VHH binders against Endo-1,4-beta-xylanase 2 (XYN2). Designs and how they scored, part 13

Target 1, 142 residues: Endo-1,4-beta-xylanase 2 (XYN2), of Arabidopsis thaliana (Mouse-ear cress) (o80596r5to146)
Amino acid sequence: NIVMNGDFFAGIEPWYPNGCEAFVVSSDPFSSEVMSADSSSGGYVVVTNRKETWQGLEQDITTRVASGMNYTVSTCVGVSGPFNESAEVLSTVRLEHEDSPTEYLCIGKTYASRDKWVDLEGTFSISNMPDRVVLYLEGPAP
Key: E = the ipSAE of ESMFold2; O = the ipSAE of OpenDDE; V2 = 0.75 times the mean of E and O plus 0.25 times the DockQ between their complexes.

## First folded at step 4 (VHH)

Design t7 (framework vhh_8fcz_2; at its last look DockQ between E and O 0.29; V2 from the best seeds 0.00; counts 0 for: pae E 13.7 > 2, grease 27.8 > 24.2)
Fold by ESMFold2-Fast, scan of step 4:
Structure t7 (fold): chain B 142 residues (1-142), chain A 122 residues (1-122)
Amino acid sequence: as target 1 above (142 residues)
Amino acid sequence: QVQLVESGGGLVQPGGSLRLSCAASGFTFSKYAMNWVRQPPGKGLEWVSGISYSGDSTTYADSVEGRFTIIRDNDKKMVYLQMTSLKTEDTAVYYCAKGTVKYSSYWDLDYEGQGTQVTVSS
């Protein structure tokens, strides 16, 4: 119920709207935990035991993107634990280049508070392919 | 000493077009991503669009994708937002915002410009 597995990837894609390309932020095995939900499919992912200092869900999508195409990322995010009124949640694409600086593009930014689920959606396009393209979510919790 | 000066706003009919401009100074423009954000009447700040430091990558909020285009001119230190098919829901003060860290489009609530008002009404 609470454990994040790679099996969440199967069967999610068909729920995305027809007529556009869409990516789902998927879990890769690491111990960081941010509550997130795919609002279009109704699914969500949570992991409880964090061992590392970084936080988030990450997926290498280099082989799944091409220059000149538009990609839509949709997710639904929430936060748990003691917080003030709101906490910032970001959806980001990291572009790694062999001969130039790594860059980070925020494709969604929202404020989530306890007991609320908020849509986080955005679109990105790349005209010059980097060496790696990584999609990830950043949460507020240490 | 970062300065961002927005212009190009105005009153337009639904379905119309406007082009916003942002003139930047006080930082190495070519090393920072740029964003457009907006604040509708009575609401908080909403991110609209982002562009990489080189101009090779762009991002858009779902509400504007397909209707708005962000472009930059590093030689002129300008960023632009071309808006088409405007809706009453696009009514807002529009701000351009510098990325807080080199090569990142992450922006903060603190914006550097005065903004430009866009009103879509019939």
Scores: ipSAE 0.469, ipTM 0.770, lowest interface PAE 1.9, mean pLDDT 70
Fold by ESMFold2, look of step 5:
Structure t7 (fold): chain B 142 residues (1-142), chain A 122 residues (1-122)
Amino acid sequence: as target 1 above (142 residues)
Amino acid sequence: QVQLVESGGGLVQPGGSLRLSCAASGFTFSKYAMNWVRQPPGKGLEWVSGISYSGDSTTYADSVEGRFTIIRDNDKKMVYLQMTSLKTEDTAVYYCAKGTVKYSSYWDLDYEGQGTQVTVSS
């Protein structure tokens, strides 16, 4: 899994919000139900005050990827509010080049509801190494 | 099956006080952090306050710090939000939410209740 701090153990870094607000909700690290051999304490981030579907959390992964390799991104997402229907959540990678247009790759898609947290997984590879690689999450319509 | 039932809302004058309650069932309550969130009319969710599983650590949004107090009672499986010095900006539907540990990012808190309406008006 190429995603750094995907369990939010160290707060929000290196994730950052783009055009929205975000805050960390921690679990109690001393609960026996939340401590396991595979992890210490974790948490999650709530993204609010979005104006557009593409606004959400981002992470610059440029230094962690190379061309010619396959990568897997794994996160867990949910939605809240009055909706009982599923809502589309996307994982997208944008490839920024100094001298050409930015490329956008939709690498994963899932449908989340208020009743269940769902995995959002995606796989991608890069044929030509760009100047910057940014992973971001896109949520339902605001 | 997680169930959270909020109550204690109502109509209050500015500067007044109100105490919200949340009854929890369907999980081992004493092992989870709990939160209050609110949804003002026509707006999105806003996180208000959180409390650790033991009750020893509390946190508050800047807009309510010094006015609101989150409290839990693990024997009764209850979370409370004591609100004082209420302002019209505090008008919202208030929900309680279970804190969870998961190795992932999330869009929103996991909340299951219908909420309780708080209206602050002169």
Scores: ipSAE 0.000, ipTM 0.121, lowest interface PAE 13.7, mean pLDDT 69
Fold by OpenDDE, look of step 5:
Structure t7 (fold): chain B 142 residues (1-142), chain A 122 residues (1-122)
Amino acid sequence: as target 1 above (142 residues)
Amino acid sequence: QVQLVESGGGLVQPGGSLRLSCAASGFTFSKYAMNWVRQPPGKGLEWVSGISYSGDSTTYADSVEGRFTIIRDNDKKMVYLQMTSLKTEDTAVYYCAKGTVKYSSYWDLDYEGQGTQVTVSS
């Protein structure tokens, strides 16, 4: 698995907020009924105070990807805000090079309605390994 | 029939304090986490704080961490939000929200009340 801590049970790490604020909400300790349930949804992260669409939660996956391999990334996303229409959410892999311009791969796209979880799946392959590979989500305009 | 009735809001100066209350009925209060959420003017709903069913665990949004305290009384079926060091940015309608049992999420919180207005202004 190239994505770590997808359920956020142990906090945010190794995810990190870029240009925004983020906090983990865990349902496990908060409800006796949730704790007794066979299926736990785990925790989730709330991302707030974004100023740009590309700002949000990121994860460095450099050490977990290899050239020539095909990867699929699945996430569950939701949006909240003063809008009634669906908002576009993108899954992007950022390829950072020391001596060349940064590349951006849009690997997945979904439309999220307000206050509802939706699945976002993306696929990608890297031909030449960059110095840094970062997975992040791009959300609606703040 | 879940019922949540918020109270305690008002007008306060920056740096001031307020204590919000929520009276809950229509469900087994002691089994569910309770939350406070708020809606600032012209903005979407924002999660503020949560407390476990037993009251032994609490969590806060970064924006209110260290300033707000959530407390519950299972015998009285009450949840409280003690707000201190209030800022203008805390101005919002505050709602009490019941936590969900399965597939609990931020968006699935049950808030049926009318909310209580908190205005922080000099």
Scores: ipSAE 0.000, ipTM 0.237, lowest interface PAE 12.9, mean pLDDT 84
ESMFold2 (binder alone), look of step 5: mean pLDDT 84; pTM 0.858

Design t8 (framework vhh_lunsekimig_d3)
Fold by ESMFold2-Fast, scan of step 4:
Structure t8 (fold): chain B 142 residues (1-142), chain A 124 residues (1-124)
Amino acid sequence: as target 1 above (142 residues)
Amino acid sequence: EVQLVESGGGVVQPGGSLRLSCAASGSIFSINALYWYRQAAGIERELIASITSGGSTNYVDSVKGRFTISRDNSENTMYLQMNSLRAEDTGLYYCAAERTYIYTGSGYKEYDYWGQGTLVTVSS
C-alpha cells in the first residue's frame, strides 16, 4: 500500500485539502461513537466546502511509485448531506510533467452513503515516470 | 464549527400556536438538512420534523397537519410553526444540523450539531 496515513492515526499529513476544508476526527473512543462493530481504533478526516467534483484530499506519492510496477490503493469512504442514498466517490492519480500536459488516471470508484463505510479500491501503473504523481479523491457535485 | 440557537418557546394554552426559530452560524460546513427534536421530562429525544436544502420535509405522525417546518437557506435559519397545540406537545425543543461532507478513514460516527433547546409548555 503506497498511501501514507490512510487511517489518519497521526493526523492529516501528508494528506492535504485542495480547494476545500478538511479536519481530523480523533480515534479517542471517549469522544466518538463507533460506526462499525469492528472499528475500535484509527481516525478519519472530514472534507467540507468543496466547490468542484475534483476537490478533496490529495497526497503526493511521487517517491512511493516507480514505472513498470502495479499498485493497489485502498481506503474507506463515506458521505453525508444531499447524498443521503448514494454518491460516487472516485480515486484518481494525476501525473504532472514540467513540459507536457497533465494526465489523469481514474483508478477506483465506489458508491457511498450516509453513516456507512464503503471500500474504495483501485489499481494503476505508470509506463514513464512523470515529475510528480498525486493521488486524490473526487466526490459528487457539491 | 456550527452553532445553533433556538428561540420562540413559551407558555401557551391548549389549542394555541407558537413559532420556533433556529439560527445557525459558522463557515466550516454547508448545512444540508435541519431537524427539530423534542424531549419531555424523563424520556429520550424524539425527532419530530426535518427539512432538507432541497425543501423536502418529513414529520412524525403525532404532529402531521399541526406543525409546519420551513427554512431560509440564505440566513441559515429554520422555523417550526406549531398550531393546535396539545398538552402532549410540552417539552424542550432542540434543533440539529446535518452537514454536507465526505469522510475518509476507518471511522467513528461524527455527531451532528445541536442547539441548547427552547422550552414549550402547553397548559391551561
Scores: ipSAE 0.036, ipTM 0.422, lowest interface PAE 5.4, mean pLDDT 72

Design t9 (framework vhh_8pnl_2)
Fold by ESMFold2-Fast, scan of step 4:
Structure t9 (fold): chain B 142 residues (1-142), chain A 124 residues (1-124)
Amino acid sequence: as target 1 above (142 residues)
Amino acid sequence: QGQLVESGGGLVQPGGSLRLSCADAGSIFSINAMAWYRQAPGKERELVARITSGGSTNYADFVKGRFTISRDNAKSTLYLQMNSLKPEDTAMYYCAAERTYIYTGSGYKEYDYWGQGTRVTVSA
């Protein structure tokens, strides 16, 4: 698992919002029992105020990946708000180079409906290491 | 019950006005986009108006020029000013907060950021 803090037990870091707002909500946000938990009752992240489909939660995974290896990324996603149709949610890896154009690898795609959890899973590999590798989530039009 | 509480509904004559309020004492109000929805008897719930945390607004065509959505972040309150009311506006009006979420290692979860609704009746 190349993703740090995927259960959000330690808060949001090293995840960060890009062009939007994000915050961690526990499964029982006003219960003191969450603080004593040694079980994986981690929270979830709410992402809001996106302006573009590609804005969302990101994590720099450069130091956790190597060329020639296959990686699987799995998570659960949902949407809330004025969606009557299924909302497309993507997991994407951005390969940043100092001296050449940025590359984008769409690795997972699912369709979420309001206030329901759905699986989002995908695989990727990198042939030549770029200067930076960023995993991020794309969502429906704002 | 959700943390959103609507008020201000009532009976009014055609052409009258009402102001709906939605109160949220929670810390999410100033961050989330907020919306008003309505549901008439026997019909699906439909979007009336939406406002972002930055104050940008969007209105359904059937209320443009008659309804105004606004928010007071200091009071954690959302408003819907309804003018020139028509019998077709008769419905239960609901307050909602927008969110998008992600979680790893979890099963099915239900989340509800909706209020209980307030009834608006427009009749002679």
Scores: ipSAE 0.012, ipTM 0.176, lowest interface PAE 8.6, mean pLDDT 72

## First folded at step 5 (VHH)

Design n1a (from n1 with S31K; framework vhh_8dlx_2; at its last look DockQ between E and O 0.02; V2 from the best seeds 0.00; counts 0 for: pae O 10.3 > 2, placed apart)
Fold by OpenDDE, look of step 5:
Structure n1a (fold): chain B 142 residues (1-142), chain A 120 residues (1-120)
Amino acid sequence: as target 1 above (142 residues)
Amino acid sequence: EVQLVESGGGVVQPGRSLRLSCAASGFTFSKYWMHWVRQAPGKGLEWIGNIYYSGSTFYNPSLKSLVTISRDDSTNTLYLQMNSLRAEDTAIYYCARDWRYGSSPYMDVWGKGTLVTVSS
């Protein structure tokens, strides 16, 4: 599992919010739009005020990956809100280049029902290392 | 002072083209990726696209309008060329700075925006 700090016991780092707000919660398990957590942890991160589906919690994994290697991304995700239907949650690896357009690898998909945690797992490999490699979770439309 | 100032907005008829400019100051423009974002009346922010250091671009695949982003590092100016404008392209258009190397990827500096109104 390439994910770091899935339990958030020591705070949000190295996760960070992109185009949204995020905060760590240690008590009430469901209180916001998109949540990320390790299935074995007592804490989770709430993601709010997203404007795009791809905005949310992400993690720079550039220094942790190498070309030709296979990696697994395993997270536990949840969605809360007034909706009754399941919401799609994606795990994506973003490959950022200085000299070429950014590439996106959708590595995992799951459907989360309201106020329930579900596992999201995916795998990926990179043939040529970009300048930056970022893992992020994509949630439902805000 | 770090600053972005958009210009070129106005009222245009459907089918017309418009080029917006974003003047950057107070920082080394050439060292930053830049973004265009818009906000239609009563709607949330919509990401349009970005441009990298080399001039390579990436656009929102959901956009129905034809757009081209470019930059002139010698004049610290970012551009957004919009063609075949439609009523749904009516929005306030913002340029934003993004630092990707060595920090969290986020748009940390925004202009005040320029209004584009597409109406017959």
Scores: ipSAE 0.005, ipTM 0.274, lowest interface PAE 10.3, mean pLDDT 84
Fold by ESMFold2, look of step 5:
Structure n1a (fold): chain B 142 residues (1-142), chain A 120 residues (1-120)
Amino acid sequence: as target 1 above (142 residues)
Amino acid sequence: EVQLVESGGGVVQPGRSLRLSCAASGFTFSKYWMHWVRQAPGKGLEWIGNIYYSGSTFYNPSLKSLVTISRDDSTNTLYLQMNSLRAEDTAIYYCARDWRYGSSPYMDVWGKGTLVTVSS
C-alpha cells in the first residue's frame, strides 16, 4: 500500500476536497460591512483549506479573526470505509500561545453518513488573541 | 492483500475515446469511495474525480466534460471513460481508494497506474 502525501500533494492545484468549502461567518454587525466574494453564503470570512497534507483540512485563520467577536464555521463532511451508517466528526479551533498551554475549542460536531455529505456547523469566540488560531476537523484516524 | 490494478492504457489517436479499468481485490469494494488521478509528463498530480459507494460522482470542474466515472460492485471494478482525447491527456492514470474523515481526501491505497499516450 502507498500513501502519496509527500508526492501526491505537491503541484496539485486546484485542490478539490469533493467541492465543499469551509466558511467562517461573523455575527458582529460592524464586521458585516466587509465585502464578501460570496455574500449568499452568509459570511464575510471565507475559510479555505489549502494545507496540502494527507488529511487536508487544517487552516490557519489568525489574520481572519479578532477577539471579542462571535464566529460561525460551516463546512461539509463525509466518511468512507467500513463504517455502518455514520461516524462522528468534530470541528475544532486550536489557540496557540507562546507562553502558555495550547487551548482547544470543540466548536461543533455532526455524524457524517456514507450516503451523502452532511453539514457541520459550529460557533466560537476568542477572549484574548493567541499567537495562532487554527481551524481543523477531527474524525476516525486514518 | 489490498490491491488496485489499472488497465486499458495504450497509444490512442487524438479525438478517440478510451475506457480505463481498475480491478480491486482484498477489501469490501462496495463500502469505499474511489478516485481517479492522473500525472502528465513534467506535471504534478491532477485529481480527475471520485465516485461514492452509492454511485454518485464528483469531478474536477476542468475535466467534467471529458470524463465519466462508474463502478460495478458485482465485479469490484472502477471505470474511467475518457472522450475526445487530446495530446494534453497523455498521462499515467491511477485509481485510489479513499479512507477519510471530514472533507479531505485520504487516499490510502493506490494502483501502479496505466499509461495513456495520445499521439498520431
Scores: ipSAE 0.011, ipTM 0.409, lowest interface PAE 9.0, mean pLDDT 67
ESMFold2 (binder alone), look of step 5: mean pLDDT 85; pTM 0.857

Design t7a (from t7 with Y53K; framework vhh_8fcz_2; at its last look DockQ between E and O 0.16; V2 from the best seeds 0.00; counts 0 for: pae E 14.1 > 2, placed apart)
Fold by OpenDDE, look of step 5:
Structure t7a (fold): chain B 142 residues (1-142), chain A 122 residues (1-122)
Amino acid sequence: as target 1 above (142 residues)
Amino acid sequence: QVQLVESGGGLVQPGGSLRLSCAASGFTFSKYAMNWVRQPPGKGLEWVSGISKSGDSTTYADSVEGRFTIIRDNDKKMVYLQMTSLKTEDTAVYYCAKGTVKYSSYWDLDYEGQGTQVTVSS
């Protein structure tokens, strides 16, 4: 459980938008009365006004990871746009150092379409702890 | 066959107001949340606002919060978007979108209409 507030029930924190806008939408107001519906618990976050593929929602997980451990991160992602093809979404862990270049670990990849949620799962381990560990998703080109 | 027909778009000056309408048919209107989305020139689709099936709950993108109001009439199967204090960045094709049952999410919205053009320019 290195990722916090996955269902966004309590708002967006500790997630934060990097270089974009993000807001939480509660699932309750947008549910239907169709009994066959598989209602998702919690809310979701809309990420918009991205300028770069790497911009999006981030979460600092520095205090929740340790060196030598294997972690699996699972997220549910979707993409919206006037396109019929699937869009690539990446899960990345950014390792920031005070006195060395930042490292980027692509830990997972999936293809999302406009009409379906898809799971994105990634695995990573850190040999030497950096000063900051950030999980973020990289989406399609804006 | 879901049908959504948007109207009410046009040319307006910054600071002006405009009211969009969406006529829905082909599904049980009162069972679905409704939304407005827009596509600015050269940009991707952007969610604007949503309203619950009963109309008692609304939500807005930060960019339009306080300026736009979404309402619906379940008897007439209509959803509206009252836009005030319009800005040049509000220029876009606006679409009415039906909330889907399975995920009730932004990504699962069905927008089948032709959209209506809103142009904000001095």
Scores: ipSAE 0.011, ipTM 0.260, lowest interface PAE 9.5, mean pLDDT 83
Fold by ESMFold2, look of step 5:
Structure t7a (fold): chain B 142 residues (1-142), chain A 122 residues (1-122)
Amino acid sequence: as target 1 above (142 residues)
Amino acid sequence: QVQLVESGGGLVQPGGSLRLSCAASGFTFSKYAMNWVRQPPGKGLEWVSGISKSGDSTTYADSVEGRFTIIRDNDKKMVYLQMTSLKTEDTAVYYCAKGTVKYSSYWDLDYEGQGTQVTVSS
């Protein structure tokens, strides 16, 4: 798994918020009755104050990837609040180039329901190494 | 229409105690987990504590564990935060929030109350 700290066991690093706010929680308050046991170990991060679908946590993985290699991304996501139906969550890799437009790879997709942790898994490879590689999570409109 | 009304804040000396209250209306209170979050001066929101819909499970941010206690009363549609051993670092506007504290593609916490100011000053 190319993602460091994908279950937020060690706090938020190396994840950081992009255009939103984030809180670190040491343990899942609902692991005993409403949450997947797999996703509750160690802690998690709450993302708030999003204005756009692409705003959320991201992680710079530039130094950990190389062209021509296959990588697996695995992380856990959950949805909470007054939602009545499942929410689509995407895992995306952004390839930033100095002299070319940014490329976006949608590498994984899942549907999260209220009060459940679900796995978000995907694979990717990079054909031409960009200047910066960023993994981030996307969801439906806020 | 969802309403969350916080109260019980005030000025207190370090080491003192306060009990915050949150009155909820406009939704099926017992269906949702409830939380306290706070906003210290000049900073963003910080999660403080959460309680499951049944009240059987509670959790706390590391910075407040052992000092704060979250309680709910589903009959009265109330959430409380009992704060003890208060520190100057606890100074903030405190909000209650509906929902669970998780990463999501939507806002993880649905809050819309006015908040209640807690000031811990010597």
Scores: ipSAE 0.000, ipTM 0.152, lowest interface PAE 14.1, mean pLDDT 70
ESMFold2 (binder alone), look of step 5: mean pLDDT 82; pTM 0.837

Design t7b (framework vhh_8fcz_2; at its last look DockQ between E and O 0.12; V2 from the best seeds 0.00; counts 0 for: pae E 14.4 > 2, grease 25.7 > 24.2, placed apart)
Fold by ESMFold2, look of step 5:
Structure t7b (fold): chain B 142 residues (1-142), chain A 121 residues (1-121)
Amino acid sequence: as target 1 above (142 residues)
Amino acid sequence: QVQLVESGGGLVQPGGSLRLSCAASGFTFSKYAMNWVRQPPGKGLEWVSGISYSGDSTTYADSVEGRFTIIRDNDKKMVYLQMTSLKTEDTAVYYCAKGIRYSSYWDLDYEGQGTQVTVSS
């Protein structure tokens, strides 16, 4: 898995917000999946002030990828609010080039709702190494 | 379903204090981290503070650290926000919100109407 801290167990790093605000909320590893309240460790990151679907958490993976290699992405995602149906959540890699348009690879898709967390998984490879490689999550309309 | 009812807001002068309360129902309260978020007039939500399910870990936004204290009572299913040294910049609607797992949210799970805090001369 090329994504560091994909389950946010270690807080927000190396994730950072793009066009929005983010903060860490601690929660027990024994939450709704395990019925125990004996530890305080673990957490998740809340994203607010999104104005577009692509605004959310991202992670610069430039130093960890190379052309011609196949990579796996895995992370856990959810949505909140008065959302009554599942929402599409995408995992996308953008390839930033100095002198050409940014290239986008949609590498995974899942559907999430306010009542559950789901895994978002995918794979990708890079044919030509760009100047910057950023993995990010796209969510429902704000 | 999940219900969160905020109260305790009001009008206060700068430097004053308020205590906000949140009554929770419709879920096993002790299994979830709880949060306060706020929405200043004409702006988006800002996270204020969080508390782990057991209450043994608390976290605060830089703008309120040292002035606000988050507290929970798992027996009464209550979350509180003790606010002191209030500033006009703290004016907002305050919501409590439930965390649900070890993973990211796009937004917090909140259902309440919030409680208005106005800090003005």
Scores: ipSAE 0.000, ipTM 0.168, lowest interface PAE 14.4, mean pLDDT 71
Fold by OpenDDE, look of step 5:
Structure t7b (fold): chain B 142 residues (1-142), chain A 121 residues (1-121)
Amino acid sequence: as target 1 above (142 residues)
Amino acid sequence: QVQLVESGGGLVQPGGSLRLSCAASGFTFSKYAMNWVRQPPGKGLEWVSGISYSGDSTTYADSVEGRFTIIRDNDKKMVYLQMTSLKTEDTAVYYCAKGIRYSSYWDLDYEGQGTQVTVSS
């Protein structure tokens, strides 16, 4: 797997919040919606205090990817807050180069309804390895 | 529209007991955790207790652990707070709140006017 600690059993690492705050919830018996999710066997991360859509939880996957390979990333996402309909959630791979502009690959999209978990799957391939590869999720406007 | 109506507050002496009630409407009650929060005079909002959607799990603030009991009735869409061994420090306006409490963050919605609890000799 190119994504580590998907169930957050051992905490948030190697995930880290970018421009926001994140909290690990190991188990939440208080919500039927959370318990009914596929990821209910593990923990989840609450991301809050976002100011931009691209801010959120991300993970450096540089050492776990190679050029020419096809990868599929599967995540379970949910949105909360003053939400009437559904919000778009994106999976993005950021390719950072030392001497060239950063590239952004949108690898997957989903729409999440309020207080409901949904699956988000994305696929990507890198032709030329950059200096850093980062996976992150883009959420709704704060 | 979410509606939460608290009742049962009053004046009680230290060591006394009081039972608060909250009537909920405007949402699927049985799917959400319910909480009690309170605001002491001159202080900020303080979380008191929470109960899972099914009622099979409860949690309490350290300050009320062993003295307060949170109960819910999903059929009646009610949540209760049985308070015993009341202390003067328990004096506050108590609110019923819908939401989830996290370890370091809580997302609670309370719409009611609250009910006043005064513990005094």
Scores: ipSAE 0.028, ipTM 0.275, lowest interface PAE 6.1, mean pLDDT 85
ESMFold2 (binder alone), look of step 5: mean pLDDT 81; pTM 0.830

